# Ledger of designs, part 225: miniprotein binders against a7ua95r516to809

Target 1, 294 residues: a7ua95r516to809
Amino acid sequence: ASLSLLSISDLVPDLQFIFFWMSNAIEILYFIQQKSPAYMQTIELMDDKAGSKESLLSATISANEEAMTILEEVIMYTFQQCVYYITKTLYVVLPGLLDCNPFGTEPSSEQCRRAAGVCVCAVCVMPEAVRRVVSVFQTTSDLLQQYQVHSEIQSQMFAYLFFFTNVSLFNQLIDKGPARGWFQRSRVLQIQASVKILLDWAKGAGHNHLAQKFFAKFCSTVTILASPPQQLSQMSWKALCAEHPSLKPVQLHRILTQYQLMAELGPLPIWQPSSEDEAYIYRTVDLLESFENH

## First folded at step 19 (miniprotein)

Design zs7
Fold by OpenDDE base, second read of step 19:
Structure zs7 (fold): chain B 294 residues (1-294), chain A 83 residues (1-83)
Amino acid sequence: as target 1 above (294 residues)
Amino acid sequence: DPKEKVEELLREAERLLEEARKALEEGDFERAILEALQAIIQIARASSEAEKHGTDPEVREKLLEILQKAAEILLRAEEELKK
């Protein structure tokens, strides 16, 4: 199937199955971990009938270790499969977020129209492009809750999904932004508003800390680009580095250079990198974020 | 009867184990994993129920046997899915 046609709703049946396995495997693993010591103690307290106790103990230990190993592999596999399917869906919908005009009157989603007429829920009032992204995260949250997946695994999954989203949006903005006019103030304000809706959703879903952490780079970029020229031109390189520590020197330099071009500003000595950063601003390999480092 | 409940859970675990084995033989590795995990869940429930009333050594041996067989199915199915 063409990746372009893949919706999160199409993946729900497969995801449900994977989440079911993952949740059950976690529960079973936890059960074995908690009960194994008690089983061993019980066997140790049994009367030694002609070496049967030692053989039973050995068999129990071996079976528990094997079961735990297999369950850990199942948990890891199912986690990876969930991430794989969800990130594929995100990959399709994320580009629409950068082109979204959240200030426009977009029609409410067809799904909300069918179910309740005029739904005024926070999701239904979202721009379609934002709603599509939020729908992926909401569906993920709903599935995790439905199958009662352990909170730590939920946090790890959202951490990765936010990381992936940040990398994808940041790379697209840096790479394609100048050519697509996303560095224009009016477009930046649209992007900022769209990201705010996503962050507000994450806050409402209980993932505020994770969202703040993993979206920091993209948010910093958008914040700089949204800044009025009068304000940003008064900020030194060092001040900008301190305010936006998530940005590498090469990234900040690229953002400022493109901002300067967009705003038709002459060279600003105040934005000149420090002597310590001068060598790093030319590391173009560090310009885009990698998906591998998570 | 607590003993009857443990025996019922063991029978269900054995049924699920047999379904898992069939699925594995048919090359339905995803179903094999699911059924094997379900078998292990029944074993865990049987074990928990047996512990409340004192675990019979025969019941414990049976639980371990089913657990081991379920683990073998999980491992084999996982290996086939990696291919």
Scores: ipSAE 0.051, ipTM 0.544, lowest interface PAE 3.4, mean pLDDT 86
Fold by ESMFold2-Fast, scan of step 19:
Structure zs7 (fold): chain B 294 residues (1-294), chain A 83 residues (1-83)
Amino acid sequence: as target 1 above (294 residues)
Amino acid sequence: DPKEKVEELLREAERLLEEARKALEEGDFERAILEALQAIIQIARASSEAEKHGTDPEVREKLLEILQKAAEILLRAEEELKK
């Protein structure tokens, strides 16, 4: 019951009002910023005038500065509210992406067009769990376009949503993965395929650069876990660190340890960290990612 | 009392909007700009309070209407002043 209330569709009416306000505040802020030089030029012209008009102009400049300050606060607050509601919905649907199978799906009568009794839409079908995640991103994109939100703010929104998704998926995989069997090779390949659908959506939406930047940690993790044992066993610790700079030494060590258990490999002599990295590896508090934006 | 605060800010914004409209019609473009900016400040404050505590859709619609009208006055007055 609770979970159904967190559907992105249920939030659209509330989000529409917040996006409307944010969009209007942004437009007015840009207008005032563009006209600020005109006020300064007008002051120079009014230096020839008596105190009454000069006093009014001074008051106008003060009001202009205060208006810009408070509009910036409104924009920041409404942006934070949108992010809060969207990420709260996203957090509920993201774990499903780690449990679904994108390689095995049967065409439904609802999703498929039929010609002469043949279903022709199999290539377009994605798992319901992946579709729910994509739906959150698509709805966000649609709202940003509907209210003509400036492209820079759209980029900031998706940067944070991708950052949040990356952290959430990484933390879920590292923390719950062993108990859920997510480190099994067949499950890792399913996760990799699901993530590719999400990254393909981002590319199609014009956010490929942001997706590459903010999904780096989770993509590195899945890449390592999907690697054949023969290839991975031939790589040194230094080489793995160099290939996966987004992973902290403690995170890389945990991933490799899980990989070893899953692949039934012996000790990790070829994946020995440096003495400096060993000290860091023993700090488990740094294992999971923070949702704090640095 | 959050509702009372939003209503106070709304009334002040409407008063400032009316002053801006009068100034614009009288050809006092500098005063129209000042009054419009003051209306925007009050509406921005009201919007912030409304989002923190929740308000009726009708109140949100009024906030938006006043904001749009203030922006229109500001734009028109600036165009006249720019020459």
Scores: ipSAE 0.029, ipTM 0.504, lowest interface PAE 5.1, mean pLDDT 76

Design zs8
Fold by ESMFold2-Fast, scan of step 19:
Structure zs8 (fold): chain B 294 residues (1-294), chain A 83 residues (1-83)
Amino acid sequence: as target 1 above (294 residues)
Amino acid sequence: DPKEKVEELLREAERLLEEARKALEEGDFERAILEALQAIIQIARAMLEAEKHGTDPEVREKLSEISQKAAEISLRAEEELKK
């Protein structure tokens, strides 16, 4: 029952076996795909009566198609299992990212030194909560590299992990944010800094384009909430919708309502949805994101 | 018993690879290729079955060995056909 039981390091032995089988199935599939054209051509070149050669060709085609089909099923199944275990671990550690303070620096930190007795860096070490999330991504990258999983499968894996992270963080912020104080400006700036650490990791790992695509909704949300009142009040509802196309009208309305409340701003006409969108914003079920909408 | 099912699939794959090897030695290269493909199908089924019932180091080792044998026999058969 311990939270430590859900650590990514605890799952590594199980994940290693699943990645091993996934890698093997991919290699066998590619071997079959590579050799099939040569075998077919060789059979067709044989000096034999047409009936016998055609029977062998048909049997070989059938066996080849069956082998490819079942190997694709193995790849899909092992991929889904990896995603399941990794996202289960992410689900436990992601809420901590919304509560941590990346600007918190210990005075005794050896990485923050200056003669004036002040640290020149506000963020000298990665917060534990952010480190746990990065550790999940890094371990996944390490396993994909260790078992030499092809780059396309690696991209699909991180596409889904970033998608999952985006949905999880967005839903947590929208659903629990008001009660947890996460909409306060100081908290939003901490969240923004923590997310930047994740995005910087993704860029360093070669996944910048995937991170930009799949974090769009949460990044838009944090960007709006971190905006100065002067800047945000100068934008019309239509302009905000255009700048943040990843947000549904009901989601943007909820975010702006929370921003107005926390900034102690009165209702502003420019931050009101159109009459067409108004019916949509009354539907609570459309507020949160689905983990299955790709 | 799930583990016995995986071992049965791997034994069938090994039997098919032995048939492929015999076909290769007898100069029936087309049959050798077909039998090797049939072995690969059994190997893939064993992978899928093993994943459903958990990973096992012993199964992992056998799976790796049999997969390599299938690839080698297929390569040898194809090279002989080119001659």
Scores: ipSAE 0.131, ipTM 0.602, lowest interface PAE 4.3, mean pLDDT 75
Fold by OpenDDE base, second read of step 19:
Structure zs8 (fold): chain B 294 residues (1-294), chain A 83 residues (1-83)
Amino acid sequence: as target 1 above (294 residues)
Amino acid sequence: DPKEKVEELLREAERLLEEARKALEEGDFERAILEALQAIIQIARAMLEAEKHGTDPEVREKLSEISQKAAEISLRAEEELKK
């Protein structure tokens, strides 16, 4: 199927199976870890019927070790598969977030219209492009809760998904932003509003800390670009570095250079990189974020 | 054939579950736990093999069913060992 046609809803049946196995494997692994010492002790306390005890003990130890190993493999595999499928759907919907005009009158979701006529819920008032992104995260959250997946695994999954989202949005903005007009103030304000809706959702879902951490780079970029020229032109390179520590020098330099072009500003000596950063602003390999560092 | 391998693993898991059930009925709770663990190993292997090659819905349902049975036997055996 064309990636363009893949919705999160289409993946739900497959994801449900994967989440079931992931949750079940975690529960069984936990059970083995908690009960194994007691089982061994029980076997050790049994009457020794001509060496049967030692054989049973050895067999039980071996089976426990093998079971734990294979269950860990299942957990890792199922986690990876979930992330793989979910990130594919994100890849399709994330570009729409950058093109979204959240200030436009977009119709409420078809589902909410059918159920309640006029729904004013937070999801129904979202722009379609934002709603599509939120729907991926919400579906993931709902599945994790439905199958009672361990909280640590939930946190790891959302951490990765937010990381992926940030990298994807940041790279698209930096690479395609100038050509797409996303650096124009009006467009930046639209992007800022759309991201705020997503962050508000994450906050409401209990993932505020993770969202703030993993979206920091994209949010910093949008914040700089949304700043009025009068305000930003008064900020030194050092001040901008201090306020936006998530940005590498090469990234900040690129953002400011594109901002300068967009705003038709002359050269600003105050934005000149420090002597320490001057070598780093030419490291174009560090301009875009990598998906591999997670 | 990956399909044949999955079917073999499932058959072995079902055999082990039956042995675990018999052990539980006989009051050999330690053996019941051991056989249930061995069944879980086969189920997990079957799942991994099936998913790597594309899982049939029927296979998924069977895996779910036998995994639940393994968990139930293990839990019952553990509860009896605590008495």
Scores: ipSAE 0.462, ipTM 0.816, lowest interface PAE 1.1, mean pLDDT 88

Design zs9
Fold by ESMFold2-Fast, scan of step 19:
Structure zs9 (fold): chain B 294 residues (1-294), chain A 83 residues (1-83)
Amino acid sequence: as target 1 above (294 residues)
Amino acid sequence: DPKEKVEELLREAERLLEEARKALEEGDFERAISEASQASSQIARASSEAEKHGTDPEVREKLLEILQKAAEILLRAEEELKK
């Protein structure tokens, strides 16, 4: 049986339909919120000769509240469906980011071609695995723009997608990293370069603030693991905690232990946890992040 | 009580997710898809109830978590059925 890879493009028709309905529901909700006060003021200014004014006001208020409730349900449902389809696609493509090499030195035949008698062979290109992740984010951005979804909803969407990506990458690195060799310094540098491509995309798309907030944990992890031994050995536990506030003590301790093992460093007493952090580390076995963010 | 109704729907969705996970582990991919799809339906219902009575960030976060777990089970089951 032949295998085929499904891409974000395969979901575009379904996503277009859902984004269309979400955008329409938001616009109708906004219209009711903006126009309803003017209509109710018109009713209030009417001469109540038959006692109909109070009844009409009550009916109008009730109808508006019902309509707004229905629209809010549609918006929430369509938002959750978009999140479902987009995160389903991200789940498939994210592991590839931890295995790819953005420093690949295999030049294409075009890049190896001689120009005026000089050979030009080195070119840095976006790895296919990173391109797939970026394509999910770009397609989401394009759909939000195509259907003119309000900026607050767009921010909520990318906040969740970045949160999901951060947790997924962090958990995979911590849980599967030792078995996959991902804690090797050369592999960490490759991961750091790949993550930088995602962060550069987010900055270009106007989501730098969200990316800095929601990628903090994974970025801290990769930064520590990519640090030279000479630099890292000069930092105390307290200094590392202050530099990386997104990491829990147990997470920081596990990362430093893996770094020491992979770097083949001798014992470094400088990374001694505080008494409070020691008690916390020994009382909890939680290393992995929850999507609940409690 | 609207809050109690939302919590009941969330507990039912979590129960369905656990049944879906068990079905996936046992190699019953059709049942895993069915249970995970039912969990997604309960989440949609819980979301509608939560919005009718105001938004709670904690509830919204739980809705997104269960939806993500359902998506993961659906994806794994669909991939296995392709084999």
Scores: ipSAE 0.000, ipTM 0.099, lowest interface PAE 23.6, mean pLDDT 72
Fold by OpenDDE base, second read of step 19:
Formats: sequence, structure tokens, C-alpha cells
Structure zs9 (fold): chain B 294 residues (1-294), chain A 83 residues (1-83)
Amino acid sequence: as target 1 above (294 residues)
Amino acid sequence: DPKEKVEELLREAERLLEEARKALEEGDFERAISEASQASSQIARASSEAEKHGTDPEVREKLLEILQKAAEILLRAEEELKK
């Protein structure tokens, strides 16, 4: 099947299977960890028949360690598989977020249209492109809750998905933004509004801190691009670095250069990097974010 | 009060938006872009301040409304400057 046809709904059966095994493996691991001390104590209290107690204790310790190791491998593997499938779906839907006009009258979601009446839920009023992205995250949340996956694993899952989303959106904006006109003020405001809807969803889902942390680079970029020329032209390189610490010098320099070109401001000495940062602004390898640095 | 600060920023954004609209009607597209961009900056500040203290749904809706109107003015003004 072409990647373009892959919806999160099509992956739900496979994801359900993976989440089932992940949840079960976590539950069994915790069970062993909680019961192991009591089990060892019980063996220690048994009558010492001629060296059998030490051998039984050693065998039990070894068996528990082996079982825990296998379970940890299963958890790690299933987690990676979930991330792989979900990120594939995100990869398909995320480009639509940058081209989205959130201010247009888009029809309500198909799910809410089936309910008798005007659904005014936050998802129903979302632009289709935003709703598609939110649907991936919501489906993930629903599956994690359905299978009662441990809260730490849920947090790790969302941390990675937000990381992936930020990297994808940031890289697309930096690489394709000038050519696509995404640096135009009207387009920047559309992007800002679309991302705000996504962040509001994440806040409502209880992931506000993670969202703020992992979307920081993309949000900083959008904030700079949304700034009026009169204000941004008064900010020094040092001030911008301090206000947007999530951006590397090379990234900030690229954003400001493209902003300058789009706004026809000419060269601004106030945006000149410091001598210390000047060595880093030419490191084009650091311009785009890596998906491996999570 | 953080709430009062958000309301002040919203009022300023609305004022700037009205000036941007007037400039657009007068055919001063550069001024319209400037004023609408300033409005959007106030909205961003209001949003950031509201997020620190909890965002009221009404405030959120108002922020989106003003942002929409600012975007519309910017789009129209940018289109007219390209002709």
C-alpha cells in the first residue's frame, strides 16, 4: 500500500496487538519485581535439607533475572514497533499542517457528524489538517488507556511523538518554507494558529509540559517569523539568542536571513552574530534537526 | 493581575486591528501590514501570558478571532502589494 493511503485507523488492529503485549509484559515485570523478595524469603525460611536450599535459591534468582531480561526486551521491542507505525502515520499527515488555513470554514469531523446535532467539541471545530494530526495522537492516547499502559511508558511515548513532530515540522519549515511562502506573515499566522490548536489539545490531554518542551524549536521559529519587522529589527542577536535558547546559532541565523529577505529589510548590523557564534553559523550540518537525537 | 494583563494585551490587539482595517480601507497596505503584524504580536504575548496562568476558553476564542482577522488583513494587503 502506498504510504499516502496509510491512516491511523488502518493500523489500529496491529497497534492493538502490540499494545496488548507491551502492557502484559510490563504487568508481569512489575509482578516479578514485587513478588521476588517475598519468594526469596519463603525459600530462605524452608528447612535446609542437605544443600538443596542454596541450589533452589540460586536457580530461582537466575530464573527471575532471565525472565526480567526477556520482559524488558519485549517491552523495548513493542515500544519501538508502536513508535515506528505511529510515526509513519504522522509523516503522512504532518505536511498538511503547514499548508492549513485554520480560519476557513471546514466541515465538522465525520465522527461528530454521525452524532445527531451540532457537535461543538474542540475536535469537530478543528481544521481537517489539524484534526488528522490530533487523531493520530488521540488514537495513541486511547490505545494506551485502553490497555492500561504504565504512565511512565505513556509519557515516553508522547515525548517521542512530540519530538518527532517538532523535528518534522521544523525541518520542513526551514527547508521548504521560503519556496512554499510559509515565511509570509499571513502564512506564519496560519501556522501559528494551527500549532496552537494542537498545543491546546495536548494541554487538554494532560501533556502540556511535554508539548511545551518538545515543540520549543518549532514554536520559537514561528514566534520569530510572526514578529513584526519594527519589533524584530530592534532586537539584537544576543537578545534573540537569550529569548529563543532552543535554537542553535546556525538555525537562528538562517531564520533571520530568510526573514530579512522576505521583509526586504536589507542587512541589519544588530542581527550580526557574535564572534563566538560566527564559527557555528556556517555549520550547515546543525541546521536541520536529526531524528536520531532523542 | 495576570488576567488583567491578558485583557490589556487583547484590547491593544483589537485597537491595532481596527487601525489595520482602516489602513486597508484607505489603500495604505504597508500600514495595514504593520498594524496587523503588531496586533498579532500582542496576541502572541497575550497567549503566552494566558498559558502561564491557565487559559480561559473565552480568552482562547478571542485570541483566535483576533488572529483570524489579522491574518485576513495581512493576506489582503499582501495580495494588493503584489499587483
Scores: ipSAE 0.028, ipTM 0.393, lowest interface PAE 4.8, mean pLDDT 85

